# VH-VL binders against q8ixk2r445to577, part 19

Target 1, 133 residues: q8ixk2r445to577
Amino acid sequence: FFGMLQNKGLTDYCFDYNPPDENQIVGHQVILYLCHGMGQNQFFEYTSQKEIRYNTHQPEGCIAVEAGMDTLIMHLCEETAPENQKFILQEDGSLFHEQSKKCVQAARKESSDSFVPLLRDCTNSDHQKWFFK
Short names: E, the ipSAE of ESMFold2; O, the ipSAE of OpenDDE; V2, 0.75 times the mean of E and O plus 0.25 times the DockQ between their complexes.

## First folded at step 6 (VH-VL; framework fv_zigakibart)

Design p03 (at its last look DockQ between E and O 0.06; V2 from the best seeds 0.00; counts 0 for: pae E 11.8 > 2, placed apart)
Fold by OpenDDE, look of step 6:
Structure p03 (fold): chain C 133 residues (1-133), chain A 120 residues (1-120), chain B 107 residues (1-107)
Amino acid sequence: as target 1 above (133 residues)
Amino acid sequence: QVQLVQSGAEVKKPGASVKVSCKASGYTFTSYWMHWVRQAPGQGLEWMGYINPSGGSTKYNEKFKGKATMTSDTSASTAYMELSSLRSDDTAVYYCARGGSSYGWYFDYWGQGTTVTVSS
Amino acid sequence: DIVMTQSPSTLSASVGDRVTITCKASQSISSYVAWYQQKPGKAPKLLISDASNLETGVPSRFSGSGSGTEFTLTISSLQPDDFATYFCQQSYSTPYTFGQGTKLEIK
């Protein structure tokens, strides 16, 4: 699967990654933004290694969750996907993070007008359902 | 302070249309969903749908698809809901309500309501 | 659609009483429940979000609890200003749905 990764509950919001420096793409948080399909910042790929890959820049970035965190951060992809970069996009649309045993949920960033994907306990909420478009 | 001010009461004939407005102030209009909820006389609350003023995307309760149309004007910080093909059972108070600050799926501020009466 | 069954429909009580209103969801909805207070001719007012989060400005005599399928709103000691209709609402999934309401009236 590839393209815009869109949330079912938070209507017309998609995964978005726009690092300040295009030459240093890792270390920043993935956010949610209105789906526009322009540029490369909303293009993601779900790979056979269960990665969510940001494949528009070299070297390639892969979404990871660091220990103790609930935010999605861009790391470098590795030859063998590390455990903290493995996600299961299930048939029902839930996006499950294997290491944390939590699901990716669309949420409002605390004390902000922005939206972000955060790890939360898994529910059947539409805000935890995602699809590629 | 956050305020939602709705347009005045409406009396319509069956088959007519009505458009209710909801003017928002005291916050960034495009940062929150605007929901619509109706309440028939002596009855409970029904969620009709919401609009995301940022981009204008909407989500409707299936019950109100084809009945309600939600729009917004960001320049005026105003949300609109149009009801078409009005029937007597459309008689109700219609509220606009801002989505909650945490997720937006609860309603932390409400308009004063607009009474729509449909009678022949 | 998720059905929120609220009970009782009507509750008669006196000032100073402890009262509890219950809302049961047709399926597990975690803690995605809000409670509202509505007085005649007025819009609902949000009291509690996420089952137990008391909103700013709401008196501490109000509290919410529960998770999964059963939720409660409690008023520890009724005040004259508390006689109104109360509604629960699930914020778990669309379409968002409300309980039927509980009219709290003076005994």
Scores: ipSAE 0.017, ipTM 0.697, lowest interface PAE 5.4, mean pLDDT 92
Fold by ESMFold2, look of step 6:
Parts: C-alpha cells; structure tokens; sequence
Structure p03 (fold): chain C 133 residues (1-133), chain A 120 residues (1-120), chain B 107 residues (1-107)
C-alpha cells in the first residue's frame, strides 16, 4: 500500500513529515497536516514488513515508537524491521502497534490547530481509522 | 478496569497551597493526557489544563496559569495538581480526568473529586 | 474561547417523557462534542462522545446528534435515574469548554 495515509474521523488530514534538516531525518515527530496530494512530505508506504516507510528520502525513514512514549517518531529503516517499527493495518482501518498493544489515533496537539498521530487504547473511533488513497 | 483515585478533602487558609494527587490504574499511564477540571459550589465545570505524562509537557487554561502547577510521577502512575496562594474563590471540587478513548478527546474516566475548602 | 450555550437551563419532566437538550457552539467545531451526566455529589459520567457515539454501558434511550454548531442530547423515555444535570463539552480547541448545564428535574 502506498500514497497519502488519511484519517477517517479527522477528514482531510494526512500523515506528514517535514524534517528541518534534510541530513538528519531521525528523531522528529510525525504530524497530521491538511491533505494536498502534491507533497513529498505526505507520501508513505506500508510494507510487507509492517513498516510505515517515508521513502522520498534516502536513506529511508520508518515510523517508530520509542519506549515509554505515545508519539510517532522517524527512525532509519533497518534490514529487518525492529518490533517498535511494526504496525498492523487491520481490515477495519485500525492501525495497531503490536509492541505497545495500542492503536494510532488522530489527536489535537496542545490546543493549537496542529494535529498529530498518537498511540491510545484501541477503540472503534473513526479517529483511529486510517486508509491510503 | 481504569480507575482514577484522588487524595482526600483539604481545608486551607487563604495564602496557603495544596497539592492534589490522582493515582491511575488499569491502563498505560503515559499513553493518555491527564486533565484537571474544577467545579465551584453550585457551578458548572471548568477545564484547568492537562499534563502529558510522556515527557511531562503541560497546557494550562490561561485563567489558571500561575495558580495551578501540574506534574506527574510516571513510576507511580500519579498526576498532581498544586494550587498556590489560595483564596476563598478557589473553594471547589477538583477532578482529574483521563483524556481520550472511544472516538477521541473526551474525558472518559474521572477521579472521585477532591474538595478544597479555603476559609477566609 | 469557544462558548457552548445550552438550552434549556432547567427542564421539568415526568417519568416516561421524551426530552431534548440543545447545545450551540459559538463557531463550527465539526463533531467534537461530548455529553456528560452528573448526579449530586458525583463526578460527571461520559454518555456520548463525538456528537453521536453512545458510550458502552449507557442505556439506549440516550442519543446524540449534530455537527457544526448545533448539537442535541435526547432521552427517549425518562427513567427515575435520569434526573441529573447534563453538560455538553467541546474538545475542538483549548480551553476546552462546557455548557452551563441543564438541570433535569421531576415535574
């Protein structure tokens, strides 16, 4: 699966990654931004290794969750996907992080107009449903 | 089963401070924001702010900035709210509430409330 | 700040009645509205999230609807246990704000 990863409940918002330093793509948070379909920043690939891969950049980035955190952070992809980089995109659209046993949810960041994906207990909320266009 | 258990009632004099605790169980403490909501006697509900236990970042309602200080102890799965320079109009029930769950950003579990009484 | 205005402020009704409580937002807030029930001496209880999602364990006589600026909570057939104060709440933008409450009383 590839393309823009869109939230069902927070309509018109997609995964977005815009690192400030092209030479150091690791360690920055993935955000949600208005879907526009024209950006290098909104293209992601869901791989057979259960990775969510940011591959408009070399070396490629893979979305990870660091120990004790609920935020999605960019790491470099590895030859064999580490457990903290594995997500299961389920038939119902939920995006399950197996290591933490949590689901990815669209959330509003600190009363700003910014939105971010965060890990939360899994529910039936449309804010936890994702699809590729 | 998710539970939020708050510290007991407090009676304070004006000018004092008070620290209310909220111990969480039944879920991963760092995966949810903890909010604080007050209810003055016979009044409605006011959102005071939250703490994100992952990293400790906070957001305050401007009305309570400088009055309330929110902290957490992740090893104890406990959130705290300290009120400083208490006045009689700080008399209220103070609730902790977990943000998020089914369909998003709502307060799905609440502590039992801590009554703070400030006698002038 | 987003103002949530509830109506009515007080509602007198009898067991078996159908009641509707309305909440209006001062700006469009999509579906980011919850409804809470609060009984005397107790914490609020979440009834409905995301404007219309009935929370697990809440009786089916409760329902919610609306989007944008106007939202409603409906109780289709009042029971004795439903006499309480009801609050709407927006979570679109901080400060998160509540309506002033609707006290539902026995007529």
Amino acid sequence: as target 1 above (133 residues)
Amino acid sequence: QVQLVQSGAEVKKPGASVKVSCKASGYTFTSYWMHWVRQAPGQGLEWMGYINPSGGSTKYNEKFKGKATMTSDTSASTAYMELSSLRSDDTAVYYCARGGSSYGWYFDYWGQGTTVTVSS
Amino acid sequence: DIVMTQSPSTLSASVGDRVTITCKASQSISSYVAWYQQKPGKAPKLLISDASNLETGVPSRFSGSGSGTEFTLTISSLQPDDFATYFCQQSYSTPYTFGQGTKLEIK
Scores: ipSAE 0.007, ipTM 0.550, lowest interface PAE 11.8, mean pLDDT 86
ESMFold2 (binder alone), look of step 6: mean pLDDT 92; pTM 0.948

Design p04 (at its last look DockQ between E and O 0.04; V2 from the best seeds 0.00; counts 0 for: pae E 14.7 > 2, placed apart)
Fold by OpenDDE, look of step 6:
Structure p04 (fold): chain C 133 residues (1-133), chain A 120 residues (1-120), chain B 107 residues (1-107)
Amino acid sequence: as target 1 above (133 residues)
Amino acid sequence: QVQLVQSGAEVKKPGASVKVSCKASGYTFTRYWMHWVRQAPGQGLEWMGYINPSGGRTKYNEKFKGKATMTSDTSASTAYMELSSLRSDDTAVYYCARGGYSYGWYFDYWGQGTTVTVSS
Amino acid sequence: DIVMTQSPSTLSASVGDRVTITCKASQSISSYVAWYQQKPGKAPKLLISDASNLETGVPSRFSGSGSGTEFTLTISSLQPDDFATYFCQQSYRTPYTFGQGTKLEIK
């Protein structure tokens, strides 16, 4: 699967990544932004290694969750996907993070008017449902 | 308990400026965003913008850019909104409102409002 | 900007009546809707957040429902204290916008 990763509950919002330096793409938080399909900042790929890869940048970036955190951060992809970069996109649309045993939820960023994907306890909320468009 | 107390009513001439204050108490001032909402006589509510007292970050409704300026004084737990180049259509009640946080922004506590009247 | 179309603009009802106010968004806004009550000469009072979350201290006769583009505020049994103007508000996207209001008056 590839393209815009869109949330079902938070309608019209997609995974978005805009690193300040296009040549150094790691270390920043993945956010949610209105789906626009322009450029590559909203292009993601779900791979056979259960990675969520950021567009076709080289070296490629993969979304990771650092220990004790609930935010999605861009790391470099590895030949063998590390445990903190493994996600299961289930048939019901839930995006499950294997290591934390939590689900990715669209949420308002604290003390902000923006939105971000965050790890939360898994529920049947549409805010935890995702699909590629 | 949470309270927002605004400054008193203002009567101004066209072209003048006015600065409305909103003193907060009963909570940590820097932990919540302060919003401003306008209500013209007999009209609905209009969101003007917000300020984050922590750092002073602001966001304005495009309609009020150049008209309203939001500031805050953390030492006084007070938010301010200045209106410039006043016109008759600026006549309204102006509210400060604390931004509650859940899935989105809502306004859980309001000041009592400040009536600004612009007349020649 | 997201437009919140509120209906009706005016509603006449009696004590004990079940009343419903509707708010329609110009686009899908999930559940990012709040409802306020305003009485003459007073600031608005928050009743419901996130479309259906009843705020502390608000009587249980008030309820909110809806998602996407249509939202409703319901008062199951109108009390004398409930005659006021009600507003919906979207918090989905800046600028935040309100419905034009519904004046609930005594029949």
Scores: ipSAE 0.020, ipTM 0.684, lowest interface PAE 5.9, mean pLDDT 92
Fold by ESMFold2, look of step 6:
Structure p04 (fold): chain C 133 residues (1-133), chain A 120 residues (1-120), chain B 107 residues (1-107)
Amino acid sequence: as target 1 above (133 residues)
Amino acid sequence: QVQLVQSGAEVKKPGASVKVSCKASGYTFTRYWMHWVRQAPGQGLEWMGYINPSGGRTKYNEKFKGKATMTSDTSASTAYMELSSLRSDDTAVYYCARGGYSYGWYFDYWGQGTTVTVSS
Amino acid sequence: DIVMTQSPSTLSASVGDRVTITCKASQSISSYVAWYQQKPGKAPKLLISDASNLETGVPSRFSGSGSGTEFTLTISSLQPDDFATYFCQQSYRTPYTFGQGTKLEIK
């Protein structure tokens, strides 16, 4: 799959990556932003290695979760996907992170009108359902 | 079998333009970035920029902004690079080079090169 | 821009010799280095990616090493087919840059 990765429950919001330095894509948090398809910030690919790739920018980034964290951050992709970069996008739309055994959920930043994807205990909430458009 | 086949050599006068083509085969064209690299006579290699065929996005080495225009035609699996306002120091061999999917940071396949000669 | 400084610029060697070519990056670039071989009149050929990963079909006498700022390409037993120009390239960030090249000549 390739395209904009959209949330079912938080309608019109998509995965978005906007690093402060476009020449250094590693280490910044993935956010949710209104889906627009403009520029390069909202295009991702789900690969056969269970990666979510940010592949409209060179070098390509892969979404990861660092140990003990619940935030999704950008790492460089590796030839063999490390466990913290493996997500299962199931047919029901759930996005399961194998290493942590948690699901990706749209969440509001504390004291903010901004939204981010975070790892949470898996539920059937539409806020944990994702699809490519 | 991955192949990149470029258009033939060009001889141009200063002020003209040239459009070099790079036809890809043996892989899914839209899943790989296409880079352009030049090599002036007796000189090293210089990265000019890339196009991502999946969306048409480009990034240019600052030195070539306004000089080079990179495009692609996904239905023909072909990348193009146009050089405008040619000068004698644009004389070089121009290569297209594929960035690998998993490591799009390295150029795993190269076209045979297109010699562009700019002379009075 | 990240400058890749390659040495030596010319290297004379005999068949059977062990040769080493080095690149130094102007800043740390982890392992994001590739090595290419170019023969006269031909396009470059990728030999090594990720500083040390030998590409498929490349003879095992070629090897790469290094991380951070210093990288080497080694040919363990030089063959006649290895006389060419060699380039290193960083892919840590754009603009991607190449070393100036090392011409490996028969002695």
Scores: ipSAE 0.007, ipTM 0.539, lowest interface PAE 14.7, mean pLDDT 86
ESMFold2 (binder alone), look of step 6: mean pLDDT 92; pTM 0.948

## First folded at step 8 (VH-VL; framework fv_traxivitug)

Design q01 (at its last look DockQ between E and O 0.06; V2 from the best seeds 0.00; counts 0 for: pae E 6.6 > 2, placed apart)
Fold by ESMFold2, look of step 8:
Structure q01 (fold): chain C 133 residues (1-133), chain A 121 residues (1-121), chain B 107 residues (1-107)
Amino acid sequence: as target 1 above (133 residues)
Amino acid sequence: QVQLVESGGTLVQPGGSLRLSCAASGFTFSSYWMTWVRQAPGKGLEWVANIKQDGSEKYYVDSVRGRFTISRDNAKNSLFLQMNSLRPEDTAVYFCAREGYDSGWYYFDYWGQGTLVTVSS
Amino acid sequence: QSVLTQPPSVSVAPGKTARITCGGDNIGSKYVHWYQQKPGQAPILVVYDDSDRPSGIPERFSGSNSGNTATLTISRVEAGDEADYYCQVWDYSSDHVFGGGTKVTVL
């Protein structure tokens, strides 16, 4: 799939990534922001390798979860997707992180009322349901 | 080392025109949205306009729409602001700013030192 | 949120904590960015995305954003922190909006 990755429960919020500069494209947290479709911030590809890719002109990023963390962080994509970069978008809309056995949930960012995607125990919550548009 | 250097600010009469320039270095200019922000003497910051990496999208604050034109020349690493029908309220220091890589809509991480435009008879 | 309200000034003793507020209707639903500007100088980004710091900005600078108020906090204030501070958001009508600025005075 290819497009804006949206949350069902947190209406009109999309995955968003805004790298600080060309030398810091990787290592920063993915956020949620109101869907607007402007620029390149909110466009992602879900690949056959189960990657969520940030498709830009330089270099492509893949969403990952670092050991012991619940945040989604941008890493460089690799030829063969590492296990920490694999997410299964299930038919019920849940986005399952296979290595951690947890689901991606729209959640409030720590220290603010802004929102981020975080790993949580899987539930049937609409805040754990995602779709491309 | 990111560097932004504005030029072209001067005294101009009401109704006149002026073109500001910003020379960029130390980064891949064509990969960034670019912005003009102004600051009237003794006043706060006001966003004026921005432009997409390839120049295909341009946005303006309401008070300048139709009078100002933002443009860029990626081959020359240059940003421009053509200012027409100038008014006394356009008097300000004009800053060139960078809006971050691949996205231009959220914040401004590097700024030039500014160039002063004075509109007065 | 088309208007961001900041107090015109804040005074703080050296070594103490300065808190600079930025008020806006439902500002907590937006990401807030903060700039420091010393007299005659260009602004510098000190906090972005509510609470993140650019490289080179000390941990003494922190931010929060909830409800109708975002706050820039400067812990262990030094004389060199004396400056004007501006908050900024993107207002979905294609505008970037700045607050009116707060002059921080270190006494």
Scores: ipSAE 0.059, ipTM 0.720, lowest interface PAE 6.6, mean pLDDT 88
Fold by OpenDDE, look of step 8:
Structure q01 (fold): chain C 133 residues (1-133), chain A 121 residues (1-121), chain B 107 residues (1-107)
Amino acid sequence: as target 1 above (133 residues)
Amino acid sequence: QVQLVESGGTLVQPGGSLRLSCAASGFTFSSYWMTWVRQAPGKGLEWVANIKQDGSEKYYVDSVRGRFTISRDNAKNSLFLQMNSLRPEDTAVYFCAREGYDSGWYYFDYWGQGTLVTVSS
Amino acid sequence: QSVLTQPPSVSVAPGKTARITCGGDNIGSKYVHWYQQKPGQAPILVVYDDSDRPSGIPERFSGSNSGNTATLTISRVEAGDEADYYCQVWDYSSDHVFGGGTKVTVL
């Protein structure tokens, strides 16, 4: 699967990554932004290694969850996907992080008008449902 | 432990004024939005007003706008509701509640036991 | 201007499952919160952000929100679950909005 990764609940919002430095793409948080389909910042791929890959730049980035965190941070992809980069996109649209055993939920950034994907306990909410468009 | 205690509810005549207070403890009061919710006898919950941490933003349900004023004193961990030009339809138990936040929009994670306001001639 | 619609009452036998619905146009795009209120008591948050459960609330309480309907589910209902239940959302035009409430009766 590839393309825009859109949330079902938070209508018209997609995974978005726009690093401040295009030559250093790792270490920043993935956010949610209005789906615009312009490719570079909103194009992701779900791979056979269970990665969510940001492959519009070289080297390629993979979404990871750092220890003790509930945010999605861009790391470099590895030949063998590390445990903190493994996600399961389930048939019902839930995006499950294997290591934390949490689900990715569209959330409002605290004290902000922006939105971010956060790890939360898995529930039956449209805000935890995702699909590629 | 979080605790909210309302006071000031009493019997008042139509057109009268009343000031409700809510004493907060067990948490950093100044870090939270605070809200008033009321419930008429035998009726459902109705949001009345809320106020931002620093008091710079206040919002009201339409039916009380211009008559009610929400305020807070963070130094005293207190929330207030000044009610003017009271009407019989304002008769209700008034709850103060803390607005909690996690991933979505604010919810009311802690409530006081409420104070009864009765507006009657 | 948002309206949340709840059934006025739900009856359930002990040990069975109660489902309380909260209807609204595209409510699935909003975060729904649920409160339990017993007679003469303050409301208690039982579910927030669609389906998250506060500490101390039994696992028997769960929530879901999809499409035009949010649902509070109470499994293995006990006599102590008899209460009024309210859904609530935040709306840009009306700020905080409650549903009309549902009286759950345990038979």
Scores: ipSAE 0.365, ipTM 0.818, lowest interface PAE 1.4, mean pLDDT 93
ESMFold2 (binder alone), look of step 8: mean pLDDT 91; pTM 0.939

Design q02 (at its last look DockQ between E and O 0.04; V2 from the best seeds 0.00; counts 0 for: pae E 8.1 > 2, placed apart)
Fold by ESMFold2, look of step 8:
Structure q02 (fold): chain C 133 residues (1-133), chain A 121 residues (1-121), chain B 107 residues (1-107)
Amino acid sequence: as target 1 above (133 residues)
Amino acid sequence: QVQLVESGGTLVQPGGSLRLSCAASGFTFSSYWMTWVRQAPGKGLEWVANIKQDGSEKYYVDSVRGRFTISRDNAKNSLFLQMNSLRPEDTAVYFCAREGYDSGWRYFDYWGQGTLVTVSS
Amino acid sequence: QSVLTQPPSVSVAPGKTARITCGGDNIGSKYVHWYQQKPGQAPILVVYYDSDRPSGIPERFSGSNSGNTATLTISRVEAGDEADYYCQVWDTSSDHVFGGGTKVTVL
């Protein structure tokens, strides 16, 4: 799939990547922002290797979670997807991170007015459900 | 540690006025929306009013609009509720509460112990 | 706009699981927060954003939210869990909405 990755529960919010330096796309956190489809910050590809790719820019980025962390950050994609970059988008809309055994949830960042995707224990909450548009 | 301490609750006559205070400590008061929630004896929780960090936005439940005024003094870490034209229906324990830091998905993470307002003849 | 409907009471034996529901029109599209209140005391937040726990709240407290029902689950219930429990959402048109409360009795 390719498009905007939307949250079911946090209505009208999408995965968004807006690194502070457009030439340094690695190492920054993925956020959630109001879905608008303008520009290139909200378009991602879900690949056969179970990657979520930011491929509207070169070099391409892949969403990863570093060991022991719950935040989604951008890494460079590799020819064979590393385990920390593999996400299963399940039939019920849950987005499962295989290495951590946790699900991606829309969350409010503490002490902030911003929203981010975070890993949490898997539940049936609509804030853990995602779909491409 | 976060603390919220209400004061000013007492017995008043219908039509009277009363000012509640809430002293805050243990956090950066000016960074948070603050709120009043009330609970009539034997009843559930009811949101009353809230106020933005800088005091520029204030919202009220319909039943108190025009009679109650929420305010804050960030230099003194204090929240206030001025209650005018009091009615017997305003009888409740009034809680001061801190809203979540962001305004999008609002919840109350810390509460005071409450102050009792009784409106009766 | 929305009324949040909670059962007025739930009875549960010690060591068993209590499930407290909060019904609302499309509540699964909102974040649900839960508060515990013991008699004569202030409420405390036990679950926020459907399923997150504040520091100091034991893992026995969990939450979920889908469709028209949010649920607070208290596993391995202890006598100290006896309290009133309120769900709450935020509504842009009317600000904060609380459910009517559920009294959990441990017996």
Scores: ipSAE 0.021, ipTM 0.676, lowest interface PAE 8.1, mean pLDDT 88
Fold by OpenDDE, look of step 8:
Structure q02 (fold): chain C 133 residues (1-133), chain A 121 residues (1-121), chain B 107 residues (1-107)
Amino acid sequence: as target 1 above (133 residues)
Amino acid sequence: QVQLVESGGTLVQPGGSLRLSCAASGFTFSSYWMTWVRQAPGKGLEWVANIKQDGSEKYYVDSVRGRFTISRDNAKNSLFLQMNSLRPEDTAVYFCAREGYDSGWRYFDYWGQGTLVTVSS
Amino acid sequence: QSVLTQPPSVSVAPGKTARITCGGDNIGSKYVHWYQQKPGQAPILVVYYDSDRPSGIPERFSGSNSGNTATLTISRVEAGDEADYYCQVWDTSSDHVFGGGTKVTVL
């Protein structure tokens, strides 16, 4: 699966990654932004290694969850996907992080009008449902 | 000590309505998801409904959706289950339970003793 | 629509080990919880998050979960362990799901 990763509940919002420096793509948080599909910022791939890969640049980035965090941070992809980079996109659209056993939810950023994907307790909320478009 | 006490279970006719209550004590009620689980006579456990801490999310088993409504009053440490259009197959002991947390795969760490709902003509 | 499969009954002699299985597709990727229920009583949590044990539950109760099978193990079984045991998980399609239950009989 590849393309825009769009949220069901938060209509018309997609995974978005726009690092401040195009030559240094790791270490920043993945956010949600209106789906536009115009550029590399909203193109992701779900791989057979259970990675959510940002592969528009070299070296390739993979979404990871750092210890104790609930945000999605871009790391470098590895030959063998580390545990903190493994996600399961289930048939019902839920995006499950294996290591934390939490689900990715579209959420409002604290004290902001912006939105971000956050790890939360899993529910049947449409805000935890995702699909590639 | 955590306590959950259900009440409201009684005999009702098919098509009738009934409201169950669960009084919670011994913990910060507003910090937990709460759930209803039922058990028909001689049968297994069946999850019925649960509700988020602030009541903003509610989920139901398919067989009761549209007929049952879960709600809570955090100020009164109370959980409720409004049951409408009751059917004989709704006959069961209804348990309220607290959902333990630390992950997305919550468990039920404390249960009430249950209240019996009998739907019969 | 997830289904948890338990054997309907398990018989065990006193002092021996009882194993109750809970089968489900890729259940090892989920957390499984276990409950004990005696006649006329409310269920009691005996194992949670696959293998954690609540305070007050004897060490004789343990849990494991891998692949397609979770297992509740009761070692040195006592007469008081005779009860129904239920496994439970959360499922994104059906929220909380219980197994059908296993009646453990102490011979």
Scores: ipSAE 0.027, ipTM 0.712, lowest interface PAE 4.8, mean pLDDT 92
ESMFold2 (binder alone), look of step 8: mean pLDDT 91; pTM 0.939

